# Designs tried in a protein design chat: VHH binders against a8e7c5r167to518. Part 23

Target 1, 352 residues: a8e7c5r167to518
Amino acid sequence: YKIFMDSDSFYYSLTYDLTNTVQRQGELGKSDQPLWKRVDDRFFWNKHMIKDLVDLQAPQVDFWVIPIIQGFVQVEELVVNYNESSDEERSSPETPLQEPTCVDDIHPRFTVALISRRSRHRAGMRYKRRGVDTDGHVANYVETEQLIHVHSHTLSFVQTRGSVPVFWSQAGYRYNPRPRIEKGERETMPYFASHFEKEVETYKKLVIINLVDQNGREKIIGDAYLKQVLLYNNPNLTYVSFDFHEHCRGMKFENVQTLTDAIYDIITDMRWAWVDQAGVICQQEGIFRVNCMDCLDRTNVVQAAIARVIMEQQLKKLGVMPPEQPLPLKCYRIYQVMWANNGDTISRQYAG
Key: E = the ipSAE of ESMFold2; O = the ipSAE of OpenDDE; V2 = 0.75 times the mean of E and O plus 0.25 times the DockQ between their complexes.

## First folded at step 9 (VHH)

Design u6 (framework vhh_gefurulimab; at its last look DockQ between E and O 0.89; V2 from the best seeds 0.00; counts 0 for: pae O 7.1 > 2)
Fold by ESMFold2, look of step 9:
Structure u6 (fold): chain B 352 residues (1-352), chain A 124 residues (1-124)
Amino acid sequence: as target 1 above (352 residues)
Amino acid sequence: EVQLVESGGGLVKPGGSLRLSCAASGFTFSSYAMAWFRQAPGKEREFVSWITSGGSTTYADSVKGRFTISRDNAKNSLYLQMNSLRAEDTAVYYCARTTYRTYPSGYIYTFDYWGQGTLVTVSS
């Protein structure tokens, strides 16, 4: 529904602030101010290019300043239909059915969107794209918002990803290089704390989902993370480990269900942002922060799984899905493609 | 009702030793990971040591090699053996319970209960 432009994964809208979640926009309130005055600074990628224009403080310039994010946007309209199979799509390849049928008009419909916004911090540190820096910023930090729109309702669920916030590297151009810790426990403490102080200020409560392997080469990183979490001792943090490689032979989606089942109550208690014409109905009560070593494939799979649990709860609450049923097969296939595209886009941005 | 009661604090000279105890009640002690924290006057509370239900241990670098955490599940007790004490070890020491759950593919932590603390003073 929003106006977008994609040029190498950069996006903008003339009327919508892509840098802020639905929840943050609600907290800012209604305003006639230009978009750039309301942005989340973390995701305002063209800030430096237009600083001289903004410093002039001329009203005419304000309307020409459009905030740009780097990340991913995909919007799909879905139809809830449990009687449709993938074979029906293939059974009429040459049939020129350009107009919708009356049957499609009776099924519930909803819009799903993914908006991923990459932090502009650490952009100039491509060669050291692991861990935390001395400003408390982490490599590969991305906020991903999953939006559901039905009639006058807008629902939003937000997750973050980011590198393990200790000082570490994974040097070498070999297959499976060995990670190294670059700074000791005491030296790391202030910067670990700086990162999470900012996260707690923004999101209030954090559920860390650590996908780093508990055995083998990755263990040194996982141990360092847990030790810093213990040292930080913040009651607003929950730490969850999941040994992805031990339990997800290949990319079998069902094995991630072991994690989502184990934390189902945590997911449910997180809730989501829900807004309609009358205002805010509820808000998200924290955030999942998911990581693996590079915050790419494993992270994307787990975030998609958590977001699916939330989406099914949202759609059932809205009466769009019947209780006790999973997503229709066609909806699920499109959902999987959306999250795969998200993961591929984030991966290309990280490699560049 | 969960209770954690620390004891064993006191005055000791540098290089000396103390053993702290934490008596736990109101929960199944053997199912929980336990920790020691300390707070020096005017400082924030800091992590000292942690022990899982299965006996795996972790130590802050400042105490590694000098302090030993242990537990006796039959007596519902957590211990901290403190050797080679230094003036910097002067603090109130707290016993803490974690809400620690395992599931087939991992584990979950939160910290949810604290004792009242026991004072350790290291001075001449």
Scores: ipSAE 0.252, ipTM 0.668, lowest interface PAE 3.3, mean pLDDT 80
Fold by OpenDDE, look of step 9:
Structure u6 (fold): chain B 352 residues (1-352), chain A 124 residues (1-124)
Amino acid sequence: as target 1 above (352 residues)
Amino acid sequence: EVQLVESGGGLVKPGGSLRLSCAASGFTFSSYAMAWFRQAPGKEREFVSWITSGGSTTYADSVKGRFTISRDNAKNSLYLQMNSLRAEDTAVYYCARTTYRTYPSGYIYTFDYWGQGTLVTVSS
């Protein structure tokens, strides 16, 4: 499929539905309906722009309406080669960055794609929107899908991010202002429930990973979130708290492994979507919903870490990677860049 | 087999007090956080209180200041002291086990086992 980028933030395809995951596409099946009628409404960014056209109810409009997502798309072809000497030795300033010439057709190859879809709901110019609204929509909601393609096999792993689904705010542009709870516990309950009922309906099970600080100024938001989870009491929700700042202070992002190790069984049990020419091989049985305060850098790091675990499992299952080996360094570097780009792009979009 | 058995429910007048107990068996009680829930007729089950293995407590706003959750690990028992009872406190009260995993500055939890409940009726 061909993906087009209109800007750093907007993506569309004439042949592929960028609004739906591989799994959702499989569930929807083959349809004669126009693409714009099959899209996930949450991620149909330009829906409001085409409203007048759609209201005409003219069949001709069906061919002209192209759904656009706001978010991030990057596709890379990777080669599994463990013999490539770490470029650390080549770091002499004088050696031109030799473009990785995919020289050896003998090494396994796979395509990786990262697709982030930003919700059109509460997508406003207001910098630092937080929390849930009366419709159950949360600020900075993004669905991120990691795709692996090998031969006829397509594998998908989906995660979400979104603001803590309580009524809260953080005033100020220049300073890290103290967050405030805007509504009480009882008043928040139905809206919290509304949010997660929709999420559960869509994804079956949710594992919440809350990266909000357990101490300091952010604690009040974390406490409010936990309280609502307890009150809601849904068996399809699992709650995980991880103090990112405590563990990863000084940019020690490698310490996120503490989290991924701790939830390794959960990751494994969640599985992933897998389709081939014959059909659906397996489905993802739930999703990770990751958040911090703003659902940006910390969230992105954790999502990348979880997705890496899954990718390695997928590649091993496909026989692209040998057992008991990590991702090759070159692959890892490209992977890290992809997720970093994802994070940066989402951050820019959120900032306006 | 994991078992949770609630007791102590009954009829009490408004403003009265009642103490609920939950007897746990079939698992290492001291290693698990525990919770109380309640369900009133025609209403959804709601959270009442939670206590970690370390003794940290959480309360619903509706019961805060009136109810006290505690545990005796030696007796494998969970307690809920209910004071200043109100008509709206009428419900079946359930004990629940929280399966949780601890790691540095982090927790994973879910509720996996429930008792049969004990009825508390607050009426004049």
Scores: ipSAE 0.020, ipTM 0.292, lowest interface PAE 7.1, mean pLDDT 88
ESMFold2 (binder alone), look of step 9: mean pLDDT 84; pTM 0.838

## First folded at step 10 (VHH)

Design v1 (framework vhh_gefurulimab; at its last look DockQ between E and O 0.64; V2 from the best seeds 0.00; counts 0 for: pae O 2.4 > 2)
Fold by ESMFold2, look of step 10:
Structure v1 (fold): chain B 352 residues (1-352), chain A 124 residues (1-124)
Amino acid sequence: as target 1 above (352 residues)
Amino acid sequence: EVQLVESGGGLVKPGGSLRLSCAASGFTFSSYAMAWFRQAPGKEREFVSYITSGGSTTYADSVKGRFTISRDNAKNSLYLQMNSLRAEDTAVYYCARTTYRTYPSGYIYTWDYWGQGTLVTVSS
C-alpha cells in the first residue's frame, strides 16, 4: 500500500482505498472495480472534479481516477525493546558496533500507522463553521484510524471527532467571542437526530466523549449537547463528560487516566478490527466520538489516550508485548509524536 | 423490577399551577439522576428537566423560571412544580430514570426506564 502526499494536507494511494477503514473494506469484500467506485463518500474530496471527468470519458479512465482524502498519514515501524542500550542512545551514527549480538533479532517489531480522513461536508474555517447544518453534517468531522501491522495481521481502531451537533456559533469580530446558540431545542432536534441516525447506521453504537468545560463560557454548548442527547433518547448512545481543563492544566496529560480508567470496560468491550490473509477475525463494536469546542488539541490528546489503551491490548494479544509491562519508552515517545503531528495537521486544516 | 408511577396531572387554567409527582421503586432511588419528559399530541417526546443524585438541576429553555424539579430520596419520589402554565404545556408528562454515574473528572449517562405518564391539560 503506497501513500502519496501532494501537500501537507492531501493524500492518495494508487492501490489502497484511503477513504475506508480496514473494517469497512472487509465488509465491502474484494473487487476489481476502480477505487473511486468503492469509496466512503464522506471523505472523497475530489468527487466533483472527478465526476465531471468520468462522465465525459471512456471506462479506461475509471482506473486513473484516484480518490483523494484531506487529512493525515504517518507510518512508523517500532521495536519492542526494554533495554536502554539501543542504537538511539549512541551519539555517533558512524560509531562501530563493538558488541553485536543476535539478541536484537528476538525483539518483536510492529508497524503503527495513523490515517485521519476529514469529511468534505461542512468544510471551512473554525470561526465560520461550527455545529450542525440542515443536512445533518457537522463541522470539523474527522475519522482517525490507528493501524497495527505485525507479520500477516492487520489490526485497526477507529475514532471520530466532530463539532457539537446543534446550531451554534462564535461569530463576531471580537477576541474569543462567547459562543451562542442559534436555534431553539425544538427546531434543532430533527437535525441533531438526522446526524446521529447516520452515525448509528455507520458505527452501530456511539460513545460520546464531551470535553467541553462544565463551567464558564463553554457551558452553554455542553448543556445544549446533553439536552439534545436526552431528547433524542437513543439506547445506542452513551454520553461521557470529562472536564479536560480542570484535570489537565500544565500539560499534565497523565490525568486523562481518570477518564480512561472510568471507561476502561467500555473501551475493552469495543474491541477492534482484526484481519489476516485468511479473513476477518473480529470487528470493532462501535466508536468513540470525541469533541471539545473546536475538536482540536483537547480532542487529540484524549483520542491518543484511548487509542493507547487499545494498542497495548492489541500488542499483548499478539504476543508482541509482555502481559504485565507498559509500552517501551522509545515506542511511547514515537507514538506521542505521531499523535502530536496528527493534531497539528488537523489544526492547520481547520484553523488556518 | 423498576417501576415509575406518575401522578398529579389534570386540567388547569392558563396561568395556573400543578405539582406532578413520581413514585419510584425497584432500585436505589438516591443513586440515580431522574428526569421529566413530555409529549404533546402529534409531537415528539421532549426533555423538560432533570435532577442528579446530588441535587444539581437542568431545565429545557421553554420551562426555565416556571418549572422546578425536586426529589425526596427518603420517599423515593420525584416532583415537578409547574407554575405559570400555558396552553403549549399541554402534554403527557413522563418520569424517567436516567442511568447516571459520576467519577472524579466527569459523568456518564445512558437512558433506560420510563413511567406510563400523567396528562396535563391547560385550557380555559
Scores: ipSAE 0.298, ipTM 0.707, lowest interface PAE 2.2, mean pLDDT 80
Fold by OpenDDE, look of step 10:
Structure v1 (fold): chain B 352 residues (1-352), chain A 124 residues (1-124)
Amino acid sequence: as target 1 above (352 residues)
Amino acid sequence: EVQLVESGGGLVKPGGSLRLSCAASGFTFSSYAMAWFRQAPGKEREFVSYITSGGSTTYADSVKGRFTISRDNAKNSLYLQMNSLRAEDTAVYYCARTTYRTYPSGYIYTWDYWGQGTLVTVSS
């Protein structure tokens, strides 16, 4: 598939639906409908721009309507080589992408793609938009899909981020303003429920990873979130709390392993989407919904960490990696860069 | 087999008190957080209170200051002391097991087993 980038924020493809995950695409099946009619509406960013065209209800318009996502897309080809410890220069972009070979190659290759899709709902700057609205939409909602492609196999792992789904605000442009709860518990309940009903409908099960500080100024938001989860009482929701700042102070992001180790069984049970030429091999059975206060840096780090665990499991399952070894350093470095780029891009989009 | 059996429900006048009990069996009670829920007629089941394995408690705003959740690990029992009962407290009260696991700088929380419930009726 060919992906096109328009500026740093907008992506489209003439041959691939960037609005739907591999799993959703599989569920939709083969359709003769134009692409724009099959898109996930949440991520169809230019929907409002093409409204007039769509209203014409002319078949000729179908050719001209290309769904655009706001978010991030990066694709990299990686080689599994444990002997290469040094930052060797990325192979020249001029080298034709050879299809990755798996088990029979001394150096297996695989393609990794990272796709983040920003919701068109409640788009705006972080200081202006926090929490949930009356439609159940949350600020800075982003679906991120990590894809691995080996031969005819496509594997996908999807995560989401989004603001804490209560009514809260953080007023002012001051450095680290104190968050405020805007509505009471009972008043918030139906909107909280509305948000998660939609999420559960879409993703079946949700594992909430709340990275909000368990102490200090952010605590009030974390407490409100937990309380709503308890009040909502949905068996399809799991709540995980991790004090990121406490554990990862000084940019010790490696300490996120404490979290991934703690939820390792949950990660494993969630599985991933796997499709090949024959069809669907397995499905992702739930989704991690990760948040901090602004759902930016901390969230990105944790999502990357979870996705790494999944990637390693996937590659081992495919026989691309040996079971006893971690991701090769070179692969890990590229992986980290991809996620960093993702984080930076999403941050810029949310910050305005 | 995991079992939760609620008891102590009944008819009480407004302003009265009632103590609910939940007998747990089939699992290591002391290792799990436990919770109370209630379901009023025509309403959805709502959270009332929960207590962690370590004894930390939380309450819904509607019952805060009136209800007290406690546990006796030696007896594998969960309790809910309800004081200053109101008509709106009328509901079937359910005991629930909460999978609660702590780890450095965090915790995991989910619901899994429920009792059959005990009816509390607050009426003049």
Scores: ipSAE 0.034, ipTM 0.530, lowest interface PAE 2.4, mean pLDDT 89
ESMFold2 (binder alone), look of step 10: mean pLDDT 83; pTM 0.827

Design v2 (framework vhh_gefurulimab; at its last look DockQ between E and O 0.01; V2 from the best seeds 0.00; counts 0 for: pae O 13.8 > 2, off the site)
Fold by OpenDDE, look of step 10:
Structure v2 (fold): chain B 352 residues (1-352), chain A 124 residues (1-124)
Amino acid sequence: as target 1 above (352 residues)
Amino acid sequence: EVQLVESGGGLVKPGGSLRLSCAASGFTFSSYAMAWFRQAPGKEREFVSYITSGGSTTYADSVKGRFTISRDNAKNSLYLQMNSLRAEDTAVYYCARTTYRTYPSGYIRTFDYWGQGTLVTVSS
C-alpha cells in the first residue's frame, strides 16, 4: 500500500482506506462504490473541504476525491532474531537457544503498521476542548490500529482514546488548573449514554481503562466518570480504573505490567481481527477505550503495553515467535519508538 | 486466481531419478513457503518436503538424503529432485502453498492451495 503524507499530520492512500479498520473493511466487503463513500465519517478529515465537489454529483468526483485522515502512520519491517538480543538477563544459560520454531524462515520477517486516526469532531486544542458535547462526541478521540502483516495474513488490533465523556473543563495554559465539572450528573446522563451507545454499536463491547488519578485534583473527573458508568448500567461496558501516577511514579512504566497482567484474560478474550486471502479467520470482539485527563502520554503508554501483549500473541499464533519467548529486543525497541512517535504526534495535534 | 500445476511425473525404475515441477500463478510466489506432499494408493497424504520463502528446507525422514526441494522465484516454480527412487515412493505428488493454523497448543503449518498432482510410478 502506498501511503502519502501531505504534512506531519495528514495521510492519504490511493489504494487503501485509511479511515476503516481491517475488520470494518472486511464487513463492508468488496464494493464498487468509490472510496470516499465507504469511509468512516468520523475520520474523514477533509469531508468539509470536498463538500462543494460532492454536491456537484459529478462522476469525476469519485476519482478525484481521496479521503484524508489526520493522525499518525508508521510502517516498519521487523526481523525476529533472538541472537541479536544482548539481554543476558532473560536467557537462562541452561536453556539451549532452541531455534525459534517459526512457520517460515529461521529469521522470519513481518511488517508492523501503526495507524492513528483522529476524529474530525470537536477538533481543537486540549485547553479549549474537553469532555463530551451535546452530540455525544468527546475531545481528542483517536482510533489506533496496530497491524501485522505476514505474507497474505493481516492481523489488526484496534484501541481508542477519548476524553472523559462528561461536561468538564480545565482552564489555563500555564498552570495545572483544577478540573471543573460543568454540568450536573442528571444533565450529563443522556449525553454520556449517547456517546457510549454509538461506541457499543461500532465496537460491540467496550472495556474502559480509566487512568485518571484516584487522588488529588483529577479525582473529581474520575468519580464523575464512574458514576455515569454506574448510572448508564450497560452490560457491554466494563470499567477498569488504574491509577497510573500511583503505580508508575518516577517513570516506572514497567509497572504498567501490573495492569496488563490484571486484565490479561480480558485481553485474550477480546481477540483481534485476522484476515487472509480466504477470508476472515477471527474478529476482535471489543475494544479498549483508554483515557487519562488529556489522553496523551499516560494513555499512549498503556495502549502500547496492551498492544504489545496482543502483538506477542499474534506473532506466536503465526509461528513467527516461539511460544515461550518474549519479543526480541531489537523488535521491542523499534516497537517502542513507533508508539512513542505516535504519542508525540497525537500530542502535537491536540496541544497545538 | 491461485493456481498450482505439477508436472514431471512418470514411470521410472528403482534406483532412477525424476524431477518434479510445480508452476505457481495468481499470487506472489516469492512470499510463500511451499511444500511437496504425496499420496500412495490406499494411503493417506503424507508430507514429503518443505521450503521456506527464504530457502530453508525440511524433509520427511523417508526421503531425507534422496530428495531435494528447491525453488526459482523468478520462474514462480517449485521443484523436487528425486534420486534413488524406491517402489515405496510410488504416489501422486502434490505441491501446496503454505498457510497458518492456530491451536491452543501452538501453531501448525497448513496449506490452502493444492495442485492437481502428478503421478510417479517406480517399478521394475
Scores: ipSAE 0.000, ipTM 0.228, lowest interface PAE 13.8, mean pLDDT 88
Fold by ESMFold2, look of step 10:
Structure v2 (fold): chain B 352 residues (1-352), chain A 124 residues (1-124)
Amino acid sequence: as target 1 above (352 residues)
Amino acid sequence: EVQLVESGGGLVKPGGSLRLSCAASGFTFSSYAMAWFRQAPGKEREFVSYITSGGSTTYADSVKGRFTISRDNAKNSLYLQMNSLRAEDTAVYYCARTTYRTYPSGYIRTFDYWGQGTLVTVSS
């Protein structure tokens, strides 16, 4: 499929529904309907434009209307190669004229893609838009899908991020603001429940990863979240707290590994979506929902770490990666850049 | 088999006090976080309080300052001291075990067992 970028914020494809995960597209089945009739409404950013265009009453207008998402798309082809040469690090070696021999069958290849689809609901600046609204929508809600493609196999792993679904606010960073709870526990309950009823309907099971600091000024938000989870009392929710005490700008692999090690069984049981020409081989059995205060830097680091665990399991299952070796350094560097670009793009869209 | 048995419910006047107990068996009580929930007639079950294995407590806003959760790990018992009772506290109160797994930098929580409940009625 071909993906076209209008800017670093908006994306469309003439042949692929960017609003739906691989798994959701499998559930919709085959169809001759135009793309815009099959979309996930949450991520259909040009919906108002569709209304204007249907007023034209043209018989074939349906095929001219292209769904647009706000978010991020990046596609990279990676090579699993453990024979890194030091000569490639210096400009001194003369490169051989035989370029075709540098791309051979002994080094497996795979395509990795990230598709982040930002919800059109409750969008806004990070310090001014927080929490849930009266329709059950949360600020900075993004569905991120990591895709692996090898030969005829398409594998997909999906995560969500979104603001803590209570009523709260925080002033601009310039004033070093304290967060405030704006509505009481009882008043919040139906809106918290409304949000998660939609999430459970869509994803079946959710594992909440709450990165809000357990001490200090953020504690009031984390405590409010846990109280609402307890009040909601849904067996399809699992609540994980992680004290992300380190710098948000750096990726400290040791700190994040503490989390992924602790929930490794949960990650493994989540599985992923896997389709080929014969059909659906397996499906993802729930979703991780990750948040910090603004669902930006800390959230992005944790999602990248979880997705890396899944990617390595996927690559080993496909025989693309040896079962007992880490990801090659070049692959890891490209992976880190992809997720960094994702985080930077989402941050720009949220903050302006 | 895991069992949670609540007791200590009854009729009490507004402004009065009552102490609920939950006897736990079939598991290592000291290793689990425990919680109290309540359900008034015609309403959904709501959170009241919880206590970690280490003794840290959290309360619903509606009961803060009036209710105190505690545990006695030697007796495998969970308690809820309820003071300054009001008519809206009338409910069936449930003891619950939660899976509370700790690790460096955090914890994991799920709900897996409930008691049968004990009725508390606050009326004149």
Scores: ipSAE 0.151, ipTM 0.603, lowest interface PAE 3.8, mean pLDDT 79
ESMFold2 (binder alone), look of step 10: mean pLDDT 84; pTM 0.840

Design v3 (framework vhh_gefurulimab; at its last look DockQ between E and O 0.78; V2 from the best seeds 0.00; counts 0 for: pae E 5.4 > 2)
Fold by ESMFold2, look of step 10:
Structure v3 (fold): chain B 352 residues (1-352), chain A 124 residues (1-124)
Amino acid sequence: as target 1 above (352 residues)
Amino acid sequence: EVQLVESGGGLVKPGGSLRLSCAASGFTFSSYAMAWFRQAPGKEREFVSYITSGGSTTYADSVKGRFTISRDNAKNSLYLQMNSLRAEDTAVYYCARTTYRTYGSGYIYTFDYWGQGTLVTVSS
């Protein structure tokens, strides 16, 4: 279970390591060591604040040291019930509410959770932070894990977001001024490579999804990214470009389906982490790294769409969701709200 | 069987020019983006240039302005015109097929087939 401090931005649990994905938890194995000794350092936000206590190395201190992440956590239990009316229909004065009486126990149910964990590196709340630094860290780096839990099965799908890892700036964040490249391709390449070397070590294979507009003000950034990917020439990288504004009008998720259809085989081949009481059943074979200019709204929409494809595959494989039939609209509505809350929280942390 | 055969390498003086060719067979050449890479002794293979199926080109900064990539879809051939050659251009040059595909205005890159390479030596 999880226990939270009352903060939209900071989360902890006495019993669960919020810094590690289900897959990384499985790789570490079982231990009765305190949580802070097993954390993913990237997301251990209170490390410096409690450093003097940790240096004591006393067993009593271990109970008082609880790792904290900055990010987002939301957990919802969903019921696959095709008899339900929409929330809007339920509020209609002409339509009485039709509650399932005592038979809700027979409808399939599952838990969906989102855990977003923000990297403590280059995280600052400064509005002008963009791109990569000399340590290979990028602005607005967030790992988002979508969890599905059914009976004894825990399934996990992980994505990352992060700024385009070149040296660039965009002054006057309230307006969208023209971005600038601050360093040339040759000077940038070692730091671009440093970033992706760390990513490949962690996730093995990366599918980059670049949502930067291919025309207009954003083009210079997208061109720089592609050029660095080509120069880096790592076989563990796949580069996908999707002009979000060209394909999507307003906030219509369905138009993102052009992207998810085009990469459907890549999504399917990536799979997910699956753990039950017998242990690790399968693992995720890489990660999607998604970006737009600030890695906020466009990124969040696309990540939600990719994660939805995976969730439907997971639920069908578990028999929770019938084949060839979508989930009830209420399930998708709750899912969309969860991802919207995720995006809003990440945006607040980045923009202030 | 996909086959990429490079030719045109050789010894050239600094400041000189050389034209590399890559003959492609076993696939629909016009449907694929193509690229040149090079590998100097003791170094990792590095990107030189690519050209899309539609003819758009990109170059590494180290060769921009000196090298020109082109393609002839009728002859299933890829070319690299190399001018103002320098000692640091000495390498084995490889032709590569890019599985560059489009969907609307989006695109996906992978590199899946390579030639055997042609040696370019730039020496006084």
Scores: ipSAE 0.063, ipTM 0.503, lowest interface PAE 5.4, mean pLDDT 79
Fold by OpenDDE, look of step 10:
Structure v3 (fold): chain B 352 residues (1-352), chain A 124 residues (1-124)
Amino acid sequence: as target 1 above (352 residues)
Amino acid sequence: EVQLVESGGGLVKPGGSLRLSCAASGFTFSSYAMAWFRQAPGKEREFVSYITSGGSTTYADSVKGRFTISRDNAKNSLYLQMNSLRAEDTAVYYCARTTYRTYGSGYIYTFDYWGQGTLVTVSS
């Protein structure tokens, strides 16, 4: 069992690298290097804090250096039971559940983990931090990994969120201030490219899901984003627009299905990371980069929706779910709570 | 097989005009958005303009007001009317197919196929 220790915003593990995805861990392979030397630097939040220790270059330091992420971690054990109509039959968290069984069990069990990793770059409050900087870092960059564990199988699906990678701001603390572009098209191009070159290097292909309103005050930011995508001319980028407010007005979050249905082929083709005792079965071939203006509530809803589609595909592939059934209601409820908690936590961190 | 063949390039004086054409084959042309790109010597390829299957257009800031993208679906052809040409417009111009697709008010956009290009030289 992976042991996670958390505070309000900071998480660490003595046995697991919280900075790397299952896929990245697989690519790194087995190493005798200490954990802190194998971390994804983007998410090594306490790197600066331990600099003096690291500079000692003493082997004894390895014991004391534990990578910490800022973000969110939640783990839940779920049971696939279509006969359960209420939340009342939750297995007591106090009972150590046997290893989850899959196809041969009347009630298959699986573990879900949600890990969000906040970039240590451009950390700050949302009103002060927007867009891209000269290093190609964007505001509120978060990598979110959904993990499913069944028996010896570990499946992973990774998404990212981040501010629209142009130079823009939203001044003031008033309700819904008007965003403004701060630099022109040409001036922005190198930094836009810098951002996505790094992203493509890391994730191979990017599917941008821009949730910015296509009308009103946010339109200028959406237009700028699309323009940069076109100018950048990278075949590894796909741009998807979805006006969240238009479709989900009145808290009709179920209408996000319009998006997931539209990109269902893309979701399916992207696949996921799958690892078992024998090694890597498959890899995630790209990543969804989801954004709105703040990359908070709307983004979280859409990420959850996409991840749910993936989860259902994964569980069906594993034989945990039957092909013609959706996620059981009880599982869905827990799933929704996990993502909601993720969203809330990230929001608090970005708000300051 | 998807094919895109550009034509119409040549030498033109500053302030002059030129019309580029792209002949498309191997796919249902009317169903796809199309785009023009250009690559100047020693520079990276850059976006010039695109047109959706429905006829909506967009332009790079550098060519706005001077260039016009259009399409003839009956002829499976994409066009770029270039007016008020400048020295900085000198480049190889490429047509590209996109996988632009709409769903409600949303859309999906990506590039996939490219032509071989046609050279436009703007010189006195």
Scores: ipSAE 0.287, ipTM 0.662, lowest interface PAE 0.8, mean pLDDT 90
ESMFold2 (binder alone), look of step 10: mean pLDDT 83; pTM 0.825

